VHH binders against Glyceraldehyde dehydrogenase medium chain (cutB). Designs and how they scored, part 6

Target 1, 281 residues: Glyceraldehyde dehydrogenase medium chain (cutB), of Sulfolobus acidocaldarius (q4j6m6)
Amino acid sequence: MYPPEFSYVRAESLQEALKFLEGNDNTRPLAGGQSLIPMLKLRVLSPDYILDINRLNELNYVKTSLNGVSIGALTRYHDILSNDIVKSKVPLMHHATRTIGDMQVRNMGTIGGAISNADPASDMPVVLTALNATIILSSASGSRSVKALDFFKGPFTTDTNKGELVTQIEVPVLDGYKTVYKKVVRRAGDYALASVALAIKLKGNEIEDIKLAYGGVHDKPFRAMEVEKNVIGKKLNDDLVKDIASKVSSQINPPSDHRGSSWYRREVVKVLTMKAFKEVA
Short names: E, the ipSAE of ESMFold2; O, the ipSAE of OpenDDE; V2, 0.75 times the mean of E and O plus 0.25 times the DockQ between their complexes.

## First folded at step 1 (VHH)

Design r3 (framework vhh_rezetamig_d1; at its last look DockQ between E and O 0.02; V2 from the best seeds 0.00; counts 0 for: pae E 12.6 > 2, placed apart)
Fold by ESMFold2-Fast, scan of step 1:
Structure r3 (fold): chain B 281 residues (1-281), chain A 123 residues (1-123)
Amino acid sequence: as target 1 above (281 residues)
Amino acid sequence: QLQLQESGPGLVKPSETLSLTCTVSGGSISSGDYYWGWIRQPPGKGLEWIGHIYYSGSTYYNPSLENRVTISVDTSKNQFSLKLSSVTAADTAVYYCARGDTLYSLEDYFDYRGQGTLVTVSS
């Protein structure tokens, strides 16, 4: 009945945006626009202000540094997908981005918008959790860094403080790893019923290092850190993969919704895990 | 741009092995982005997934066919092949080679397929 009302404000610079956020309670940053506006009417809280940051082109970039790739928060999925640095140095992110929606979703969606929204079924938070990427939060008084493992607190809940804005993501380069991103959906491009991000480094058939994260199966992206620790040094074989799948399935806390029941998601995670390892064996 | 073309015999006798080859042009079968597989359509029935091969060389087969099916890849020729042993009249179908996207756990998600080749199992 009562439509949500808000005032629209457009920032012309990062400093203007940060000052506005500091001074104005209940403000929602808007980047990419298309997914955020529909979602606002489904949330329990309506903002007093929508702060449009789409003009901040200084936050749309991909660049390399020693040991990493820096991605501006307003970088569109389309630009990530077509970027040779991401494709060559962060293939896990390249593969995940290919699963996101259709061309319209990728043209409008930004990486910073996705992680700030913190939907447990979203693809990019899973990738960042597997890589334990660094998230840069900026305010009028300065900036701080937080690891992806510490950034996602729960459904639609992040480590972002009042007056802060996600401005950059820093992703490590994983030399010598094989990577797999895989998801179960009803139709290609859909939000995941379950997803897996795997990065594995093998010395012969022995696991030298492993990173294993899941989406859609917990209240936030799930990093299987205990499983990772326990399999380093073991030989990769079918019995180990089945053991990994069973242990992960027992450790998650999946929701029940229109996409699938909690029980079904536990079974799907077993199959998804085995299929991901099969691709790298 | 991308094209998949089936080749092989149109007639196979019962109890023999069906051998089909798929030639890929305009794309590489060595890419980790895709898997390559076979699907068939028997007369008057729906599509049936046979199996596929990943870039790693790992294979996944339809459980109802798995003890009769072998899929292999020849990266030097940019080809992959199907061998189906001990054929019966029930194996009569149009056979398609296909490309799937490794990002999805949908065995029937193929974004490209060949024109198809009719294989009749008859004496």
Scores: ipSAE 0.159, ipTM 0.596, lowest interface PAE 4.9, mean pLDDT 85
Fold by ESMFold2, look of step 2:
Structure r3 (fold): chain B 281 residues (1-281), chain A 123 residues (1-123)
Amino acid sequence: as target 1 above (281 residues)
Amino acid sequence: QLQLQESGPGLVKPSETLSLTCTVSGGSISSGDYYWGWIRQPPGKGLEWIGHIYYSGSTYYNPSLENRVTISVDTSKNQFSLKLSSVTAADTAVYYCARGDTLYSLEDYFDYRGQGTLVTVSS
């Protein structure tokens, strides 16, 4: 058997990377510290180039912005977890980052890599969907913004055009909101069965605003917008929470696989929803 | 044992629709662990990704073909299909159905494929 044919190229600047992508159609960007082990399985379909963008230090940052917090796409999970701006201004993201893998995964993975990968069970896409964060896509000819609700198209598929890279994520600061992120696995070491991201603003005991998103239970992050609209102005209590959990459970499209049936995942979503609301009460 | 078997006409007239079916045995296409796709190899050329579909019905197509491609799934028959409209001689190729593992993040990556079926476009 012959090994796959590809060339490894390392970019030293963002402009260099974007020009390379503009000029070379069959190129796969490499971000983060993921090993090249998956490259050995490119025998059926293979890129002509692997473009290593890890040296683009200009994309490694967390800073405040007019619209909230700006995060460079090559910022590592470990740095997000330890960042005081994220802890104080975007606690939902901080909480979710604590749940990501072991320390090795956190040291190697980047936020831009995670959202470009768009795994339906991934934590960051769920958080960004709950916040409807802004994702900046850059190419040699310019940049554009896409909201998270429009960015994730399905399993491992995003609104990224040819020649584009995710370069920045902008997340809003939701003053006065209580936030929680929870996820469940069937047992230790299994795939995540479901996750929930909740941001809620209360005036007294009445719901002034709510953002409710789920992972692992659709082919992309699920935002429960109909439920959100229906509960604005209502008093938060146990009966309402049970109604929310039931309605969300009926609206998701979970898979059936070796880890669990669609029925089981609907039950897990109910439990996660009730636990998330209990924490903010 | 997992098997993917292509079926359909080996000859298609220009301007008509190429239609192929892949029958999956030894596995389930309704599993959320996998996606199902089509690739082709024109004579003397490399492999070309056509598109793929997930258990949910969500589809993703090669931009160069997307205006002419439909991929669908029939979970009750454990089958998925390809329709390529308005074919020309350039669409003559060996067509393969394939499975990808959602664990890997490559949109054009497949870990199993069928033996392939030659489809010729001519008058």
Scores: ipSAE 0.000, ipTM 0.316, lowest interface PAE 12.6, mean pLDDT 81
Fold by OpenDDE, look of step 2:
Structure r3 (fold): chain B 281 residues (1-281), chain A 123 residues (1-123)
Amino acid sequence: as target 1 above (281 residues)
Amino acid sequence: QLQLQESGPGLVKPSETLSLTCTVSGGSISSGDYYWGWIRQPPGKGLEWIGHIYYSGSTYYNPSLENRVTISVDTSKNQFSLKLSSVTAADTAVYYCARGDTLYSLEDYFDYRGQGTLVTVSS
């Protein structure tokens, strides 16, 4: 299928891009196109304008910040994957990125594009949600910050206003945490049937802190906030992990489609949860 | 400003070869940044990707048309062409030449296209 009719505009700078967005409401930014173009072909989106922002080099970077790591919205997955700062400071993101799509997708896909698209089965939104990342949104009039948990509102829906563009992601560094990302796919390169992002800090065999998020099994990244709260101070053992898996499985709202039933996805989540905890134990 | 213009006969007889040329102005086809292709829209139907060519001469065709399609490039004239052999009434369509950006690495995505030319297959 071919995308619907639209006007193509290429921005040469962030300022130019933001100015264009300010004056043209029905505009979709294009960064890599790995998510946007398929949606256009399926006639899910019908923008008046496609704004190509791929040449905005000022949004392509990874740098250490005072309280973590700052990543430009146009940073490609292949760069994230090979970046030493990400490997050392944000291992959860590194491990997750290794599982994203294929080589082509990683070469073209951007972190900003992925989170702006907000596919419930997408990997990066789950990672950022688990890490309590902050999303920076910019417009012609200024910038604002939104926590990842508040940024994703539902399927393909974000807290992005007209004229705004995701420009930067700020990721906290989790010192002393063990992290793991796992997902199940039907075919290599597909979006996750279900995924889990786990970050856990232990004091001896007791849980000092935990972050637990899931993808593909809810209308948005699912953060198991209640479970997280309840397991603090408890000893990590097989019975606790089974209980966590069971509780999470009962709290999510997975879809039923040709890839699997809600019941199946719930079972997968249990298995994924148990496997994830086994790796950090 | 980049402009693409299709040229060729608007009428082709069944079993003959449809031949079109795209003339590019305001930009050079001798660049690795883009690929150049053809798409068509039969009456009452959606757009269909035919194929595209890179400046290097590498071609990619729609599998449904691959055995009948030839796309070539002439960098000296800043043109590229389409040949579709053994045409039938099903090949009646508005044909567009188009440009895609290699950055996207997608087979049937184009960011610019010509105004299109109607080619009718009729005896």
Scores: ipSAE 0.000, ipTM 0.229, lowest interface PAE 12.2, mean pLDDT 90
ESMFold2 (binder alone), look of step 2: mean pLDDT 85; pTM 0.861

Design r4 (framework vhh_rezetamig_d1)
Fold by ESMFold2-Fast, scan of step 1:
Structure r4 (fold): chain B 281 residues (1-281), chain A 122 residues (1-122)
Amino acid sequence: as target 1 above (281 residues)
Amino acid sequence: QLQLQESGPGLVKPSETLSLTCTVSGGSISSGGYYWGWIRQPPGKGLEWIGHIYYSGSTYYNPSLENRVTISVDTSKNQFSLKLSSVTAADTAVYYCAREDYGDYLGEFDYRGQGTLVTVSS
């Protein structure tokens, strides 16, 4: 039996946080926007330590980089929504952030928190999967990068190793693409019952490139890579969109819960797909 | 001065349904940006998250408890509740209701009740 207690530790610098994580395997990082009394959501194991990283202002930024746009892991949704670099260079992320509920949710939530938690219904993992963004994981011994397609392993399961912390997301700038983010929720601002992120580059009516990802319809964000490969070079028309919708619906494995049945989520995906393509036509 | 208070029976018989209510005062459950949840601590064990609810009715449950747990919200009474079916002695614990902030790495509870001991015994 585990002891009923955990220790609360506050990091004053990134270096201190990483050194602590290296020395203490059963540690859970926490970030929050206000003066909070921490109590953990524990699904599997009780942590020995809670590491409060909310003091790490060095991880709150948005800047242009050689590879696109760099976003610090502790950057809050409100700051992403109001940021002109994101709005102009990563419109897919801007549009998705607008769908995240209430000003309070956007003031408290961080991009790094969302991706580290890896909830299959969360908006940001879907966006990063569509863009195949690069996630930077830092440890006391150095940093490594992982593509979003390789980072999300399953519900609440990521490629994060012992001693690592998500510190930065690098998002490519997609010049010449039209982008769409849509989701179905029971009420505005809720986690998605199903969502779609589309980035498409057209040469006239011909699909030059396409990125298509879904949330809430699999155990992790679903990138429709087989569909993408099959439609590049084809002319975008209503028949093709219906084929895409049907094929995606057959490839997903949506949950059945009180939010929605598996059958309903498959039908929702067809409708969302058709609506997303209609917006870019 | 947000306050949460658990209420419900302190003794439940095996195979019955454990039912607890949390009453919120000094603030509204209909506040965006927050989840309202339940956690427990069995004697000699660590904290176990049970699940949470958004004021819209959207729920998320611990997968290990999902088939026995129902959390509901009543915004008109400023209350939310927990039902845990088919209880056994292993469900004996101190149960806490709590407010959780949205997002971040793990999520955290910024306010919680004082806790209520529920004993499952014949």
Scores: ipSAE 0.000, ipTM 0.181, lowest interface PAE 12.2, mean pLDDT 81

Design r5 (framework vhh_rezetamig_d1)
Fold by ESMFold2-Fast, scan of step 1:
Structure r5 (fold): chain B 281 residues (1-281), chain A 122 residues (1-122)
Amino acid sequence: as target 1 above (281 residues)
Amino acid sequence: QLQLQESGPGLVKPSETLSLTCTVSGGSISSSDYYWGWIRQPPGKGLEWIGHIYDSGSTYYNPSLENRVTISVDTSKNQFSLKLSSVTAADTAVYYCARDTGWEELPYFDYRGQGTLVTVSS
């Protein structure tokens, strides 16, 4: 009746964590609130091991890089919110992080934990999908990179191979873009019923480039790539925004249940889309 | 004084549908912002997450079970329920209902029921 029948292992170094993961199948890496381990529920099949990586302080950082901003996988939401590099160079991520939970959630939650879990209701996967950020996966044998568009495969399902850990996220800096993050929630700080991340570059009133992603309305973050391609070069006006909203609403596959129909979520997406574009006008 | 209590048959025949209900007292499902879900523990094995439901009605299921699982809520009775179809002996377990805080990285149960043993046998 007591704690889950798993073995708890704490890594003291990244190399130790990666070797353990390579040698032991059905292992769940744990990043976040260590004091909550006795009460945790895992979203995967019952693990044989929980590998605690919270002590790997080398993975808690935000740095500027040639390719943008590099964020260590164990960087906490609270640290992302308080970081001037993120606030100035990745305002989309800053704005989205402000909508996450309360102070306790932000003090314990890590960016790498969020993307590794790949919860369809999560905010960070949507932001990373809009930015098409690069995710660094490390193993005992080396590291590889994968784009966010290729990383999220479905609910709680990612491109992570056996023996791999998410160790870093590389986020491009979007010079000249306006960014917006909006979500509909039951209470402030909750997981999104529907969310939108928009990054847009305008030349006068003409769309030079656009990135548009949605959360909570598909089995993984939805990037409206067909809509993006079709609106580049067009003038941003109310008619175009209504057309974008209608097309996105038709392309998503939102869940349907007795309280929130697929129809309702499609209408919510239209409203969120129109509100997001209003902020960039 | 939030309490969760499982109820349903302790014995289910192979190929039938296992149906369990969780009754919530000392708190309200419809006025909460929590997830409500099910976990199980087969004899001699660890805990396995089955799925949960947000109070908006959005459901998330364990991929290994998703084709057999339905979770629903009845806010008029302050209850939520689990249906697991086409059961086999492998589904024999102690089943728990639980409140889940829904933190995105690793959801945490802050309350759970006492558990109910379900045996699948002819």
Scores: ipSAE 0.000, ipTM 0.172, lowest interface PAE 14.9, mean pLDDT 81

Design r6 (framework vhh_rezetamig_d1)
Fold by ESMFold2-Fast, scan of step 1:
Structure r6 (fold): chain B 281 residues (1-281), chain A 122 residues (1-122)
Amino acid sequence: as target 1 above (281 residues)
Amino acid sequence: QLQLQESGPGLVKPSETLSLTCTVSGGSISSGDYYWGWIRQPPGKGLEWIGHIYYSGSTYYNPSLENRVTISVDTSKNQFSLKLSSVTAADTAVYYCARDSYDILTGEFDYRGQGTLVTVSS
């Protein structure tokens, strides 16, 4: 094999990590497992440094906060899945986490790693987009907050600036909402063709509020904001659900590849949308 | 003891689909502790990551190749495979299958196959 083009640095504290990022421009933070993906992909991206932040246990937590639930960026999927605060106060995230890979993926993967990577087919970005969660970015000079709707810019592209690290996610508690997370995978490869995150608040059968986001069907998680605005105040019935499904299907920009055409993915989104709404009826 | 071996055609015509299989012996793909992937090296160039798969079927692909790449796993045969569609001369390379035990400091894999040369030519 070839020697790596980068230097490996392991941080022992958050302050050490942030100071290193401040002083070393071409640095890629490494969170989660030491898998083939980050190692080989980072060689293609040619960083000067890989900064291993996996030892920052101070970023592994779930706690209630004034703004809802605060989750440290290094909290593993396994820990999110088993956490009673997430299960009771953020059921949308709990349900989505259950759909993520096998035990190895859940034991190795972190919420901050998923968010920083910004894979369009990833589950957590879709959940955070539906909730419009707040992402905390920290640097040596301080911290700033970015809403999920503003954070994900495109495939593997985020609002993170040089010297910044995702340190915390703040998710609102949605009192009185019913929530659903579903995804469709093709027979081969467990590849998500589409995913949907739905949070809906009903007054009787009238839609008081709705949050609707999709994964795998655009270059970043898609929040169906125009559909949301147009259905608030309407009665939830089969005709409305079919109309929602058709409108979402027409607004997405799904890829066309040998696994599925753009037409097929639009049809998948219609079916997925209808199934999600059936669970809240 | 763990051994990976690539197999597939050494010659593929432009516009066709390249299909390669990796056979794993001395260990089980379904052990659940590793990713299994594909990398290639074009003549005179460095290594390029193609993608990898967990035995459950969860996949990750190089974004530059994702529209042409499918990796699948067959745990009953202890094999995983690569399909790369719409090939051109630029896809001529030695293709390696690998397990994700990677020494971060040296850039060496614990296990990879010997490599198989694929030439894209009429």
Scores: ipSAE 0.000, ipTM 0.164, lowest interface PAE 14.9, mean pLDDT 80

Design r7 (framework vhh_rezetamig_d1)
Fold by ESMFold2-Fast, scan of step 1:
Structure r7 (fold): chain B 281 residues (1-281), chain A 122 residues (1-122)
Amino acid sequence: as target 1 above (281 residues)
Amino acid sequence: QLQLQESGPGLVKPSETLSLTCTVSGDSISSGGYYWGWIRQPPGKGLEWIGHIYYSGDTYYNPSLENRVTISVDTSKNQFSLKLSSVTAADTAVYYCAREEGYSSGWYFDLRGQGTLVTVSS
């Protein structure tokens, strides 16, 4: 005669979903994809409610905006990959999305689901960290914005407060940058052992600006900000690239697990860094 | 447009076998890395995962139910089915079929049917 572990509720509108979250503290949103089977089998999370928001078509969009490109949280990877605005204005995101799974995985996954889950090895958090994109969190009382660098707090841990949903991502347009996304995986389309997102602006062969982020190699996406600061104004050449690769490899704190050792991930980062820079040279 | 639809009897007698079919429309069941599964919600209780199947016929079942559960797939009809034997009143629940995907962070339900109530009663 024990209380039910949780109830399933489907939202018909964003307003209903946000009102429900405000009134029910122990609620887990279900959107795009969620680790429900391990939770149910192990009874680890035991929420009072699972709130299904998959029907909120109002959160599936890509629009040009004053802040760059606005992407709704329920926009599928397939829709991002097929979108001409993303391809032309945010090529880094387009390139990263091509590496995610097969056609069916891209049809299933949403950008907001990836961001809310905050897996350190996930592709989209790395891209958003490189671009320092803005994440919009909505509640029944209003919305607020958080930069990606402040949003990802650690493994599966974000700046999301009680009653909030990730509803939109605002991505800046980087005019004049060359961009590269690369990763090493166990299985094609899977989460990375290590990944790199690079956006670089060159004046001749001199680095005018650079954004460099890594996935799978720290407790959250790693932005190599010290390396970035130190290489602005320098000429891009093989010696500089080798120095960057060595410095990044020494600054990360990669896990050792059944997928790969920390030593292997450090070596992979060096190789990925060198390959990414070769594509922009 | 991809849709899942449950079909089967709403009433099953104790000791009999419960049989449900899920029809998938809008995409092929054999495309992609998806598993196709069943979950249920007894009245006043939480969700319980029953099991899933890959289009190749590979199955994994909830250990609590595995001696009573069979899930099968028919790729030519784009359907998958659940058989639950030796039912009792405890098997009364809303049954959902679902599309599932495995990722490094776990398994996901990206689509579900609307659910069908099955009552076990004489």
Scores: ipSAE 0.000, ipTM 0.163, lowest interface PAE 13.6, mean pLDDT 80

Design r8 (framework vhh_rezetamig_d1)
Fold by ESMFold2-Fast, scan of step 1:
Structure r8 (fold): chain B 281 residues (1-281), chain A 123 residues (1-123)
Amino acid sequence: as target 1 above (281 residues)
Amino acid sequence: QLQLQESGPGLVKPSETLSLTCTVSGGSISSGDYYWGWIRQPPGKGLEWIGHIYYSGSTYYNPSLENRVTISVDTSKNQFSLKLSSVTAADTAVYYCARVEYDSSGEYAFDIRGQGTLVTVSS
């Protein structure tokens, strides 16, 4: 099987891109390079058009906002890693970005591209799920917002409607939280075999609030909301951490693939959970 | 004008290692903007991505082939190579070397490839 023929279109403005998406049903927006031939996932409706949005510099920014930090969808991982606002106000994202790929991946990769692709093993969707960030979708008719928890629907499947483009992510600033991002990979820079994003607020040794999300271990980023609700108000100790690890391990539905078996991923999640909590103690 | 050219044996015996080299001309492999990779097309089937390498040596392999594949780069010769061990008749294909783009969507795209070289695995 050979990938079907498609037309390449380059947008010069956001308005032009959105108008094109409105008028052309089978269009795939990509921030990618000069010639885009899909190598993976030929099982879905093949695009008639690849819409190159790489020149939309208006979508490349990081700024403080009313609700936290606003990040344009075309902001490169390298720029996120180098940004003092992200480093100071969203340390979870800063630390996760340092684990992404090599210099090439960070120089070429955009936050909006990662979000739109929705790979369950990708780092940034896990971070946004833990923070329950807001994703802004724009169309020729206007914009709407979707929480990360509602945006990721399954492997490579999002809440994006025909004619919509991810244009911005709004990330809340978590004052008084300790944050941790950890992952296990087969090779350095690779997509995670399993990952964990933890944000926890402690009052003494008691859990005042907690956000706990996992990647690579479910069909989409997994937010352990039942576990979160049940541990608020409890004292953080080794027995509680072991209980959390066991409960999360039982709730996930990890794949078996070249990186690891389903059973192995469940065990890795227990170890990652315990390591993440040790780092915040 | 960038050009890629495959070289290597057209016949390999089962259980042996297939070795192919790609020579890049008209541009440098030491570019931070691209990966360099291998794809193949078995007779009557679609394209299959084998793997790619960054000029620093970082590699990414197709999961179904990872235990048999090694890709290496030699920036001094402006070349990169593929070794595929323990070959069987199922490895019979036209092999292409390619310049590969990777974006944050997790997809690989090739923009320039060689002419391809047919490799037949038979006793």
Scores: ipSAE 0.000, ipTM 0.156, lowest interface PAE 14.1, mean pLDDT 80

Design s1 (framework vhh_7sr4_2)
Fold by ESMFold2-Fast, scan of step 1:
Structure s1 (fold): chain B 281 residues (1-281), chain A 120 residues (1-120)
Amino acid sequence: as target 1 above (281 residues)
Amino acid sequence: EVKLVESGGGLVQPGGSLRLSCAASGFTFSSYAMGWYRQTPGKQRDLVADISSGGSTKYGDSVKGRFTISRDNTKNTVYLQMNSLKPEDTAVYYCAADEYDFWSGYFDYWGQGTQVTVSS
């Protein structure tokens, strides 16, 4: 197949990009292009315009703020992986980034591109859902904030309105938490058959707080909020972990494909859950 | 001490058959998932087949319909029956054990491997 015909436009500033998006319907931003280029080749996506925002270096940053860590939407995976602020203050994101692709993917891929694409098997959406990070959406008229739990609406579907662009992610710093990211793939660097992001705060062996999210096993990243609520104040032990694993497995809605059946993914989630908790015990 | 000992590898002609065995000791075999992975030089290990403690099986796409994994809990042994062998099946085959009963690259224990060479 041939890709759909489109016009290529390069933005020289964020304001120029936002004005273009406001005035031109059916425009797709291009930042790195990993997900967009395959979709165009498969004729899944037929935009009138491709808006190249790769030159907006003002959106490539990691900085500390009063409320956590602010990451520009065009910050590349390799910059996140090598960043000392992320390593020290957001170890969950650091560990997840380590599992993403090869050097080529990490050099080209951006955090904003990953979350805007909203692939349910993608790593970063799972991390942001576990942390309930804040996503900043900017338009020519101004900016608004959306929590990750409200941002991801379904496969390849987000809370982004026409004329909006993801410009920043704000991640809370979780002091006193242990964090784990694990995934099952057929080949290293692939999108997950299933993944888990765990952040847990213990007082002795009692669960003071817990954040538990899964990828690849629902139509969007799955936050196990009912399980989280019900285990706060309980003692962490093997029986509780098995109960958590069983309950999560029952609550997800995993796909069936050549990589694994729905039943098999439910079993994989049980095992990933148990392995994640073993790492924090 | 946990041990996984593979046997049955060797040289065969294309279209031939081999049966690999993995003898396990040092753990409660019947409670573990068992699997076979293979590796060609310079590449990462890839799933061939696995079998759960309950007997459910999973296969890599390249071997479906040609290979069969089975287990014998009375002998603490997992088997891989390889039929219609192709030159592309040439690899070192590794036995793996996982306490938690699923397909994964997260296996707890690995054998040392057995060479399978398919050549005309």
Scores: ipSAE 0.000, ipTM 0.131, lowest interface PAE 16.3, mean pLDDT 82

